VH-VL binders against Acetyl-coenzyme A thioesterase (ACOT12). Designs and how they scored, part 15

Target 1, 210 residues: Acetyl-coenzyme A thioesterase (ACOT12), of Homo sapiens (Human) (q8wyk0r340to549)
Amino acid sequence: CIHWDISKQASLSDSNVEALKKLAAKRGWEVTSTVEKIKIYTLEEHDVLSVWVEKHVGSPAHLAYRLLSDFTKRPLWDPHFVSCEVIDWVSEDDQLYHITCPILNDDKPKDLVVLVSRRKPLKDGNTYTVAVKSVILPSVPPSPQYIRSEIICAGFLIHAIDSNSCIVSYFNHMSASILPYFAGNLGGWSKSIEETAASCIQFLENPPDD
Short names: E, the ipSAE of ESMFold2; O, the ipSAE of OpenDDE; V2, 0.75 times the mean of E and O plus 0.25 times the DockQ between their complexes.

## First folded at step 11 (VH-VL; framework fv_socazolimab)

Design c3 (from a31 with heavy chain G27Y N59D Y102D D103S S105G G106T; at its last look DockQ between E and O 0.05; V2 from the best seeds 0.00; counts 0 for: pae E 14.0 > 2, unsure alone 70.9 < 75, placed apart)
Fold by OpenDDE, look of step 11:
Structure c3 (fold): chain C 210 residues (1-210), chain A 123 residues (1-123), chain B 109 residues (1-109)
Amino acid sequence: as target 1 above (210 residues)
Amino acid sequence: EVQLVESGAEVKKPGSSVKVSCKASGYTFSYYDISWVRQAPGQGLEWMGGIIPIFGTADYAQKFQGRVTITADESTSTAYMELSSLRSEDTAVYYCARDKYDSSGTYYPFDYWGQGTTVTVSS
Amino acid sequence: QSALTQPASVSGSLGQSVTISCTGTSSDVGGYKYVSWYQQHPGKAPNLMIYDVSKRPGVSNRFSGSKSGNTASLTISGLQAEDEADYYCSSYTSSDTYVFGGGTKLTVL
């Protein structure tokens, strides 16, 4: 996990974005599930498991970008998030968040401190990026009320298809520690991912009024 | 203008170590990979390893694992490659190279190279 | 042994087209989706020409990349004398390391 350094905030934010792009560029992805608007890929490497969730969304890419980059809205469609609060607005396109999660198998809920970095495409580009990575922030130390969790590398790539539709790809680079869990229950895990993805699509196609 | 400038030629004895430097300029050094690639005389390219400076962790080719150390100094925008237990077979030109992603998502591996450092290992 | 296989040499006449293949195995070259191509003239550092199907800015439109299955291909159309060089393909492995092909010597006749 990266220690947050305000003096290097630009470099850390850019590296966050680059890390996601590298993850997305990997080969060896295997299709694990295909439903109407959702396709799930997995990539097993030596000591990591990664997931890629592809969503066909009937919404403009720029709108999806705006909605997905605002993590305060994440609890509205992702049941794995109870709250997302802005800790610091690092820049116009980089924010630090404190996230809390529901209690699952543990006695205490999990929390996270993450850097969210978003980037728009160049003039000739059509891909938006929303990168997520856990950081160590001294001002938000671990609490006895929560189990501090970590996101190694995750985020969204949003590809514009036309003016009113896009492909939203979610990526998550997971540690080897979770491999046994997924190997034992791929079907249930896949179904859970599908449900979350469907909820995301619903949210993006029917955004709440601001 | 992006530039990678490597240190000068080295002549080494078998069993010794060599450390080659690569000074980068013209871009943000910290978050782009720097890789080291060598080429023996009349032979092909061989990837040795790479580092993302801001992370400080390097990846190595299995062949060189335990014998090569790649580091980066962000304060000077300089990457280093140290190869120990040198053998005659290590005689080669050693290149540093960077990769990048543009804002459109296009990846360019090794889009800039250093000029190369000749390392000669002889008794 | 290189995880990527290239022909040792190819040749073509001025104005013709040539294709250089780069074949990998899913087990050995499973890191990244795309293959990159480099041109190297004698005594010079390699130059990136193509990444997957994307041409590096500034590279002649005579160079193009394609792929099918586990084989990537570099096509050079309208061969010119200056195209005579060594060409290398490269890709990531499943271990997040790079591998290079053995290189192809292109001779322009």
Scores: ipSAE 0.056, ipTM 0.695, lowest interface PAE 3.4, mean pLDDT 90
Fold by ESMFold2, look of step 11:
Parts: C-alpha cells; structure tokens; sequence
Structure c3 (fold): chain C 210 residues (1-210), chain A 123 residues (1-123), chain B 109 residues (1-109)
C-alpha cells in the first residue's frame, strides 16, 4: 500500500494509471460468463484472482467517463459502496476518497482510502481511464468502526465505439481484504457481478435528473 | 428546464479586462461542464475554454492560454469567463454553452446556449 | 483558420437539395471523429441540428448527416426560405477541447 505524499502526486497518479493498464494488458484472461451486453473474464495468478467485466453501454464514452470518475455517485449503482466522500480534490485528474462498504455476516464493515486517477484519450486514441488504488493517508487513520481494507489495483477503461455508445471495462485485482464482498465462489460471484454490471449500465444510460 | 442566463453587454477600453457571468438553472450545476464560445461580428464561432465545476479545473483553447480565466461558483450556480489584456479584435458576442441530455439519457453536444453577451472593445 | 474546413458559401433553389461539407484531419479523436452541425440565424445563438450522423429530435427530417473518411456532410432537402442561415460543424478533440469549422453561409435562391 502506498503512502500518499502530495510532493509526489504526479508520479503516484501515473503509477496508478499504469498499474491498471498493465493489468488489462496481461495474457491469460479467460471468459467465464457471457450475457448479452456483459462479459466476465478472470485471470488466476498463484493465489490471486483478477476480474474483468466488459459492458456494452448505450452512452457516449465521455459521459461514461465523467460519471464513473465521480465516486460520490458510485453508491447510486454499486451496492458494494455505502458511501464515497471526497477527502481532497487534489487536482483535475486526482481525488482522494473515503469509502465505506456494507456490513457482511455481522462483521464490522470495511472502509477504504483511495486515490482515483483519471485520463482522457491521447490525441490519436479512443480510451478513457479511471484508475483506483488504496493509499495510506495519515489524516484519515484506521478507526475502530471499520476494518481498513485495500484495493491493490482497480478501475475502468472506457472505449468509444461511436457518438452514443462505448464499451466499459471494469478491472479488479482482488485483494484478500475485499474478496468476501464478491461472494465465496465463481457461480455466486458471477451472478453478483452480472447484477452490478447491469446496474452500472442502467445508471450510465439513465443519468441523474438534468 | 435548463437555462443559461448571461450578464449584460459591456463596453471596454483596450488593455482592460472583462468578466462575463453565466447563471445556470434547472439542473445540478456541479456535474456538467460549461464552455465559452465567442463570435466576432461577421465571423465564425470560436471555442475559448470550459470548466467542470465539481473539479474546479478549466481547459483553454491554445489561442487564449494566459489571457482567459474560467471559474465556477457552485454556491451560486454561476460560471465566469474573464478575458484580460483586451484588444479591438476581442469585440464579439460571448456565449456560454452546455451539453444536453434528454429524459432517456441521450447526449447532444452544445444544445443549451446562453443568450450571448456583447463585449465591445474601443478606444 | 480552423482544423475543420467548410466551404465559405453554398446556394440552392427552393425545393432543391444542398450539401455542406466539413473536412478534418485523419487523426483519431482529435476533433474530427464525431462531427456536430449547428444552424445559426442572424442575431441568434446556434441551434444543434445533427450529432454525428443522427438528427436531433424535433429537427425536420429534411436535415441529414453523413460521414465518409475524414469528411462529414450536412444535407438539406426540400430547401425552404427559413433554411437560409450560417451552418457550423464542430467536434470534440482528444486534447479536451472543442473546435468549430469556419462556417458556411447558405443562400436560398
């Protein structure tokens, strides 16, 4: 887990984005579920399971990017998030959030402190990036209300298809600390992931009131 | 319904600055970028820059880098464009504009426009 | 001068069709991929007609958009007097900017 240091903000931002791109570029992703607009891949490396959820969305890519990069809206569609509050609006491309998760099995709920880093497409590209990883922030230490948890590498790659549609790919390099929130087996996991992806599609295609 | 209402016409001397306001209503101001577009008399449209209010960060067209400042005030739902070191060729109508999203969520770029603010730069 | 090139003027007779072109560079996403079309009457703000190749709801079916290579086209069929206006193409660029073409004055004869 990386300590947040404002004097290294640019390098931490770049490393966050690069980690997501490297995860997406790995060989060995295998399809485990295909439903109309939702495709789920897994990648097993030793004792770690990574997930790639591909969603076909009837929304402009730049809108999907804007909505998905705003984590204060995440609880509107993702049932794994109870609250997402901004700790610091660091820059245009980077924000720090405190995230709380629902209670499972009468355990203490988990929380997270994350850096969200975003990138618009390069001049000749069509891909938007929203990268997420946990950081250590001394001003928001672990508290007895929560079990402080870690996201190693997660985020969205958003690929424009045309002016009104895109492919949204969600990646998550699963850490043991958040694994219970994604069910205990691939069968239950796949259904939960499919339902979350469908909720995401609905949110992106029906944004909050104008 | 979404509305963008701009401040009134201004007459300025060369070398001064102008600050045009754009009051937004009918939507959640913080989540939608507002762009500024100008049009000199008898000439075409020219994008100057825009801002996403929740992030407070503006993007500028290269031509205006260093002369334009775009800001947003979430508490008043108002965007501002300030152009400094005014020249006679800055005489133009200045529009604020926003993308539209219909009830189905379908996207339409720059469908909402302010009424335009005439800025005249003369000695 | 703009990164999107339009003819300065076009003309057509009542009831005929006219096509306005908008040509960009071959760069991907860089302001030339999803072209929008705006109509502007004198003294009024621009009005969106076409996004990419799709007509905006409420705009007459006489207006249509098409794209081939790095050129987008706006076609107005059944030309009417009120179609006399300036027409602008626009696109979103990968450098987080919008660009407009130089505009085309349509004269209805």
Amino acid sequence: as target 1 above (210 residues)
Amino acid sequence: EVQLVESGAEVKKPGSSVKVSCKASGYTFSYYDISWVRQAPGQGLEWMGGIIPIFGTADYAQKFQGRVTITADESTSTAYMELSSLRSEDTAVYYCARDKYDSSGTYYPFDYWGQGTTVTVSS
Amino acid sequence: QSALTQPASVSGSLGQSVTISCTGTSSDVGGYKYVSWYQQHPGKAPNLMIYDVSKRPGVSNRFSGSKSGNTASLTISGLQAEDEADYYCSSYTSSDTYVFGGGTKLTVL
Scores: ipSAE 0.007, ipTM 0.472, lowest interface PAE 14.0, mean pLDDT 81
ESMFold2 (binder alone), look of step 11: mean pLDDT 86; pTM 0.897

Design c4 (from c2 with heavy chain I54L S104D; at its last look DockQ between E and O 0.08; V2 from the best seeds 0.00; counts 0 for: pae E 13.2 > 2, grease 19.1 > 18.9, SAP .511 > .496, placed apart)
Fold by ESMFold2, look of step 11:
Structure c4 (fold): chain C 210 residues (1-210), chain A 123 residues (1-123), chain B 109 residues (1-109)
Amino acid sequence: as target 1 above (210 residues)
Amino acid sequence: EVQLVESGAEVKKPGSSVKVSCKASGYTFSYYDISWVRQAPGQGLEWMGGIIPLFGTADYAQKFQGRVTITADESTSTAYMELSSLRSEDTAVYYCARDRTYDDSGYYPFDYWGQGTTVTVSS
Amino acid sequence: QSALTQPASVSGSLGQSVTISCTGTSSDVGGYKYVSWYQQHPGKAPNLMIYDVSKRPGVSNRFSGSKSGNTASLTISGLQAEDEADYYCSSYTSSDTYVFGGGTKLTVL
């Protein structure tokens, strides 16, 4: 996990975005579910499992980008997030957040400190990027209320189709330590991902007022 | 601008091992994979394996599985390839090369190469 | 053996065009697999020229790539003396490995 350092903001932001795009472009993704507007892919490598959830959304790409890059709104559609609070508005394109997650299996809930980095497409491009990775921030140390957890590489790629629709792809690189559990609980886990993706679609197609 | 610099030539005995380094500069090391490709005298190119520095994972060609270890050190922007149980057939030039998966200018596999490290295996 | 088949040599005169083929299967050239092309002068490292059908920035417009079925092709027009080199194709396989063709020696007459 990288230490946050404002003097390295630009390189950390670029590295965050580059890691997500690189994960998305890897070969070997296997479709594990295709339902309605949602496709779920997995990629297993050594001790890592990565998930790609592709959603077809009836919303302009720029609006989806604005909504998904604002993590304070994440709990409105993602039941895995209890709170997302801004620690620092580093720049227009980079923010630090503290995230808390719900209690599962009577364990302590987990928390995260993350850098969210975003990019609009450049000339002739059609892809928006919202990249997320954990950072170490001395002003927000681990606390006894939570198990400090880590996102290595996650985020959204939002591909414009036309002025009123886009494809939203969510990626998450996960430790292979959950792989045995995942394989043994595939039906329940896959359904939970599908329900979260459907909630995301509804949120993006029916956003709260701004 | 982008540069990959490999360690110097080596002469080895059969049965020993060799470790070649590849120092990267001019770009963000974690963004790109590093692959190792060898070329025996008068022969073609042969991919040996590569590493994804961001994830710390390495993949190997089946021919080299069990004899090659590829690692990366993000703090020094350096990748390493170690080949063990050397034979005379391992005499070759060993290249490191970076791989680019995606950016706004396109995808370019093996877009920059090191200068090559000559490894000679002889008794 | 190499999974990608290239002719061992090709030749052409200054100013003419030459095409180098690279033939594989649907799992390494056909379908969604991309083919890249490398130029190597004697004593030098390989140099990426073409990825899929796009040339690397800074590569001469005389170099172009194409693909049809399980065969990729590198075409060099307006041959110049400095084009004399070895040329390799490469593809990514379903076994998570890169495969190079055997190489083609281009001789400029």
Scores: ipSAE 0.006, ipTM 0.463, lowest interface PAE 13.2, mean pLDDT 81
Fold by OpenDDE, look of step 11:
Structure c4 (fold): chain C 210 residues (1-210), chain A 123 residues (1-123), chain B 109 residues (1-109)
Amino acid sequence: as target 1 above (210 residues)
Amino acid sequence: EVQLVESGAEVKKPGSSVKVSCKASGYTFSYYDISWVRQAPGQGLEWMGGIIPLFGTADYAQKFQGRVTITADESTSTAYMELSSLRSEDTAVYYCARDRTYDDSGYYPFDYWGQGTTVTVSS
Amino acid sequence: QSALTQPASVSGSLGQSVTISCTGTSSDVGGYKYVSWYQQHPGKAPNLMIYDVSKRPGVSNRFSGSKSGNTASLTISGLQAEDEADYYCSSYTSSDTYVFGGGTKLTVL
């Protein structure tokens, strides 16, 4: 896990974005599930399992970007999130969050400290980026109330199809140590992913009022 | 210690090709990009292209598109830059540089450079 | 005709401070928002000095980066003779490429 250093905030933030782009650009993704508007890919590497969830969304890309980059809204559609609180606004497009999770297999709930870095496309671009990774923040140390968890590399790529629709791709680079957090078996894992994806789509297509 | 060691100086005729190598050491070769930057005598730095060894995919500056080929050999931790159809204007020092540093220290572009390879194109 | 514009030359006396500007357009930022700065002495490879406002580890604290609008700036305080060099700014572009500024020759008087 990367130690947060305010003196390197730009470097760390761009690293976050770069990591996600590299993950997305990897070869070897295999389709593991196809549902109506959801396609799940997996990439198995040495001691690493990555997931790619592709969602067809009937919402403008810029709106999806705005909604997904605001992690305070994550609990509204992702059952894996109980709360997301902003710790610090590093920049206009980079934020630190404290996340809490529901109790699953453990006696204690998990929490995370993450850096969220978002980037808009340029004038001729059509892809939005929302990158996520865990950081070590001294001001938010692990608590006995929670099991500190870690996101190595995750996030969203949002590709505009037209003015009213986009493809939302979620990526998560998971180590073997993190895999138990998501599911006890592949079938249950896939189903859970599908359900979360469906909820995400619904959220994006029916955004809450500001 | 991170090091990039480039191949020796080259003297080439117009119309020929040159292939410069860049051997990396001191870090995990596959997880960092290698870029090539050249500098003509008395001129500024010019980015030519870069490769992600892990993926084997390269990006090129438009100016060199179709004339430059960048490759990487993970087994030897060596990147290559081949420039074809050489012209006198291609006379320059060619640098390789480690790009898109991604580790616990964060992100840094071109944080390590090779010593440079002088390529002279003359009739 | 680089995407990033630098002054051709700057000069300063020993102990003074100088600032080198690097101006681009918003269209030059291809997914990354920050400019990097490199120092190059004659006959040597460039050295990364600053990324945005972050100093590279091992670089003197006399070097600092700042940004305002579309202009990034490198400031060198307490000028020393060894600071005489060419300085280049660079950024990632919207076309997934890198561009360099034209370079600035710093003369220490």
Scores: ipSAE 0.030, ipTM 0.626, lowest interface PAE 3.5, mean pLDDT 89
ESMFold2 (binder alone), look of step 11: mean pLDDT 88; pTM 0.915

## First folded at step 12 (VH-VL)

Design d1 (from s1f with heavy chain Y31R; framework fv_socazolimab; at its last look DockQ between E and O 0.06; V2 from the best seeds 0.00; counts 0 for: pae E 16.6 > 2, unsure alone 69.6 < 75, placed apart)
Fold by ESMFold2, look of step 12:
Structure d1 (fold): chain C 210 residues (1-210), chain A 123 residues (1-123), chain B 109 residues (1-109)
Amino acid sequence: as target 1 above (210 residues)
Amino acid sequence: EVQLVESGAEVKKPGSSVKVSCKASGGTFSRYDISWVRQAPGQGLEWMGGIIPIFGTANYAQKFQGRVTITADESTSTAYMELSSLRSEDTAVYYCARDRYYDSSGYYPFDYWGQGTTVTVSS
Amino acid sequence: QSALTQPASVSGSLGQSVTISCTGTSSDVGGYKYVSWYQQHPGKAPNLMIYDVSKRPGVSNRFSGSKSGNTASLTISGLQAEDEADYYCSSYTSSDTYVFGGGTKLTVL
C-alpha cells in the first residue's frame, strides 16, 4: 500500500492509472462465465486471484464514465458498498474516498481509503479510465469499528462503440482484505458477480437524476 | 477469417531505419494485441516487443529498448514496427503476430501470424 | 541464446510417439500457468499447436501438452511424415515479456 503525498500527486495519479492498464494487459486471463452482455474472466498468479468483468452497455461512454467515476453513487448499484464519502477533491480528475462495506458472514465490517484517478481518452482514443487504489492517509487512520482493507489495483476501462453504447470492463486485483466480498458458498461466487454486473448495467442505462 | 498482412521485403544499409506494417483484417483489432517476433537466418524465434492497441502503449524486450518503436492505428487496423540504427545482425524475417485474443473457449497467444517481412541489411 | 532449453533434435518412426521438452525457470515456465507450442515448416510462419493442454481444438488431438515444475512437454502421437518440422515452446515471464525456446527439429524416420 502506498502513502499519500500531495507533493507527488501527479505521479501517484499516473501510477494508479498505469497499474490498471497493466493489469488489463496481462496474459493468461481465463473465461469463467459467459452470459448475455456479461463476460467474466479470472487470472491466477501464485495464490492471488484477479477478476475482469466485461459488460456491454446501452449508454454513451462519456455518461458511463461520469457515473462510474463518481464513487458517491457506487452504493446505488453495488451492494458491496454501504457508503463512499469524499475525503478530498485533490483535483478535477483525482479524489480521495473513504468507503465502508456491509457485514458479511459475521465478519466485522471493512473499510477502505482509496485514490480514484480518472482519464478521458486521448485525442485519437476511445477509452475512458477510472482507476482505484488504496492509499495510507494519516488523517483517516484505521479505527476499531472496521477492518481496514486494501484494494491493490481496481477500476474501469470504458471503451466507446458508438454514440449510444460502450463496453465497460471492471478489473480487480483481489487482496486478502477484499476476499470477503466474494466469500459465500463456492457456487454463489460467480452468481454474485453476475448480479452486481447486471445491476451496474441497469444503473448506467437508467441513471437517477442527481 | 483473421489475417495479418505485412509490408514487403526491404533491403537497407547499415545505420538506416526500417518500418514494417502489419494490417489486420477480418478481426476485432481493438480486442487483441500485436507482437513482433524476428528470426535470423538459420536461427530461432526472438520476441522484440508488442503493443496493446486499446491503450496505444508498447513494451519491448530489453535488447531492443531504444532502437524499436511499435505503434498502432486503430482506424486502419494496422500495427507498425520501426527498427533504427540497423546493423548487419538485424538481417532477419520479421513477423507480426496476434498475442492476446479471447473467445468463449479461452486465451490464444500468437494464434495468427503475418507472412513475415524479410529485412536485409548490407552495404 | 534462448531463455528456454529444448533439445536440438528429436526423432521418431511413423506411427510412434515423441516427446519434446522445454525447460525454463521459476520466473517463466515454473511461474507462469501455461506454456505454448508452435510448429514451423521450412519457409513458413510458425503455427500455434497448443496453448495449455486443450486450448486449440482445431489442432489434431495427436498433439498434447503437459507441465511439471519448470519443465513443459509436447507429445506427438501417431507420427506422420507431415509432422517433420521445427517446434518452439514459449512462455510469458515475470518481467511481462515473452521468451521462446531455441527450437527442436523433429525428424520422422
Scores: ipSAE 0.225, ipTM 0.667, lowest interface PAE 5.5, mean pLDDT 83
Fold by OpenDDE, look of step 14:
Structure d1 (fold): chain C 210 residues (1-210), chain A 123 residues (1-123), chain B 109 residues (1-109)
Amino acid sequence: as target 1 above (210 residues)
Amino acid sequence: EVQLVESGAEVKKPGSSVKVSCKASGGTFSRYDISWVRQAPGQGLEWMGGIIPIFGTANYAQKFQGRVTITADESTSTAYMELSSLRSEDTAVYYCARDRYYDSSGYYPFDYWGQGTTVTVSS
Amino acid sequence: QSALTQPASVSGSLGQSVTISCTGTSSDVGGYKYVSWYQQHPGKAPNLMIYDVSKRPGVSNRFSGSKSGNTASLTISGLQAEDEADYYCSSYTSSDTYVFGGGTKLTVL
């Protein structure tokens, strides 16, 4: 986890985007599950488990990009998010969010402070990027009410197929600390991912009114 | 049928750059892993790097990091490999190859290859 | 330098069987479990023969792959004259790169 420095916001944001692209470009992904419009890949490395969730979405890529890059809307489709509030609008394409999660197993709820960096396709490209990583923000320190969690590297790559459809790929580079949990319940984990992915697709294909 | 067609032979001076193209047909170009592999005369195969067009990010072998640039144009289904600061040791046949890493029809690495492009570096 | 080690050459008589080994280091093989095998005739591009233990469709059933520990093996049974070629093994590495073995020249006697 990196310290947020406003004086380096550009480089931090760019590195966020590049980290996600690098994760996506890794080799060794294995198919874990395939159900209708959803495909799940996993990459197990020495000390990291990563997940890639591919979704075929009947919505324009630019719309999906707009919806997914606004994390205030995340609780509308992702059950792992209770709230997501903007801490700071760093730039037009970079935002800091405070995220809270539901209580699990009678523990304290988790929270996160994340940098979200979005990028439109480069010239002649068709891929949108929404990169996410945890940052340390002095103005939002850990609270006794929450367990502060961290996202190392996550986000969305949105690939335009045509004017009305796209592929939404979610990536998450997870810590080794969660490997035992997933190893013991891969089936349940996969099902949960599928459900979340389905919800995401539904949300994107039926967006709420602004 | 999938086919990879590479650009023609190149003769270059030391210190110059070469850019080789690889045009793919017969499949979904954007979801391929297009890799570049070279082979010096009488030597083995050497992986240089690769790109997944849909992601737009290339990976490189450490040996070529900073000297090779791999790009892809989805509109023309063409991948490119540019090698700069050419040396005599860069004289080789350069192959592009398709890795079916991201399709749903099974996986076979480098199941299709280009015909190879001979690059000769000489003073 | 190749992370995969192959014998420089092997030979066999017509009708015999030969095995080519490909040994990786633990650091490179641990993350990516599968080895591919390629056949290359002089002046031609490599041709995929085996991935892991699976034969590529259209490849002769005389070719088979096996694995034990950090060593992958290509076995060619019933050697024929056309089998004379260079053979390369390959695999992904934990560094997100692809590596080839040094190649093995197969001579059919």
Scores: ipSAE 0.212, ipTM 0.708, lowest interface PAE 2.5, mean pLDDT 89
ESMFold2 (binder alone), look of step 12: mean pLDDT 85; pTM 0.895
OpenDDE, look of step 12: ipSAE 0.128; ipTM 0.681
ESMFold2, look of step 14: ipSAE 0.000; ipTM 0.459
ESMFold2 (binder alone), look of step 14: mean pLDDT 85; pTM 0.899

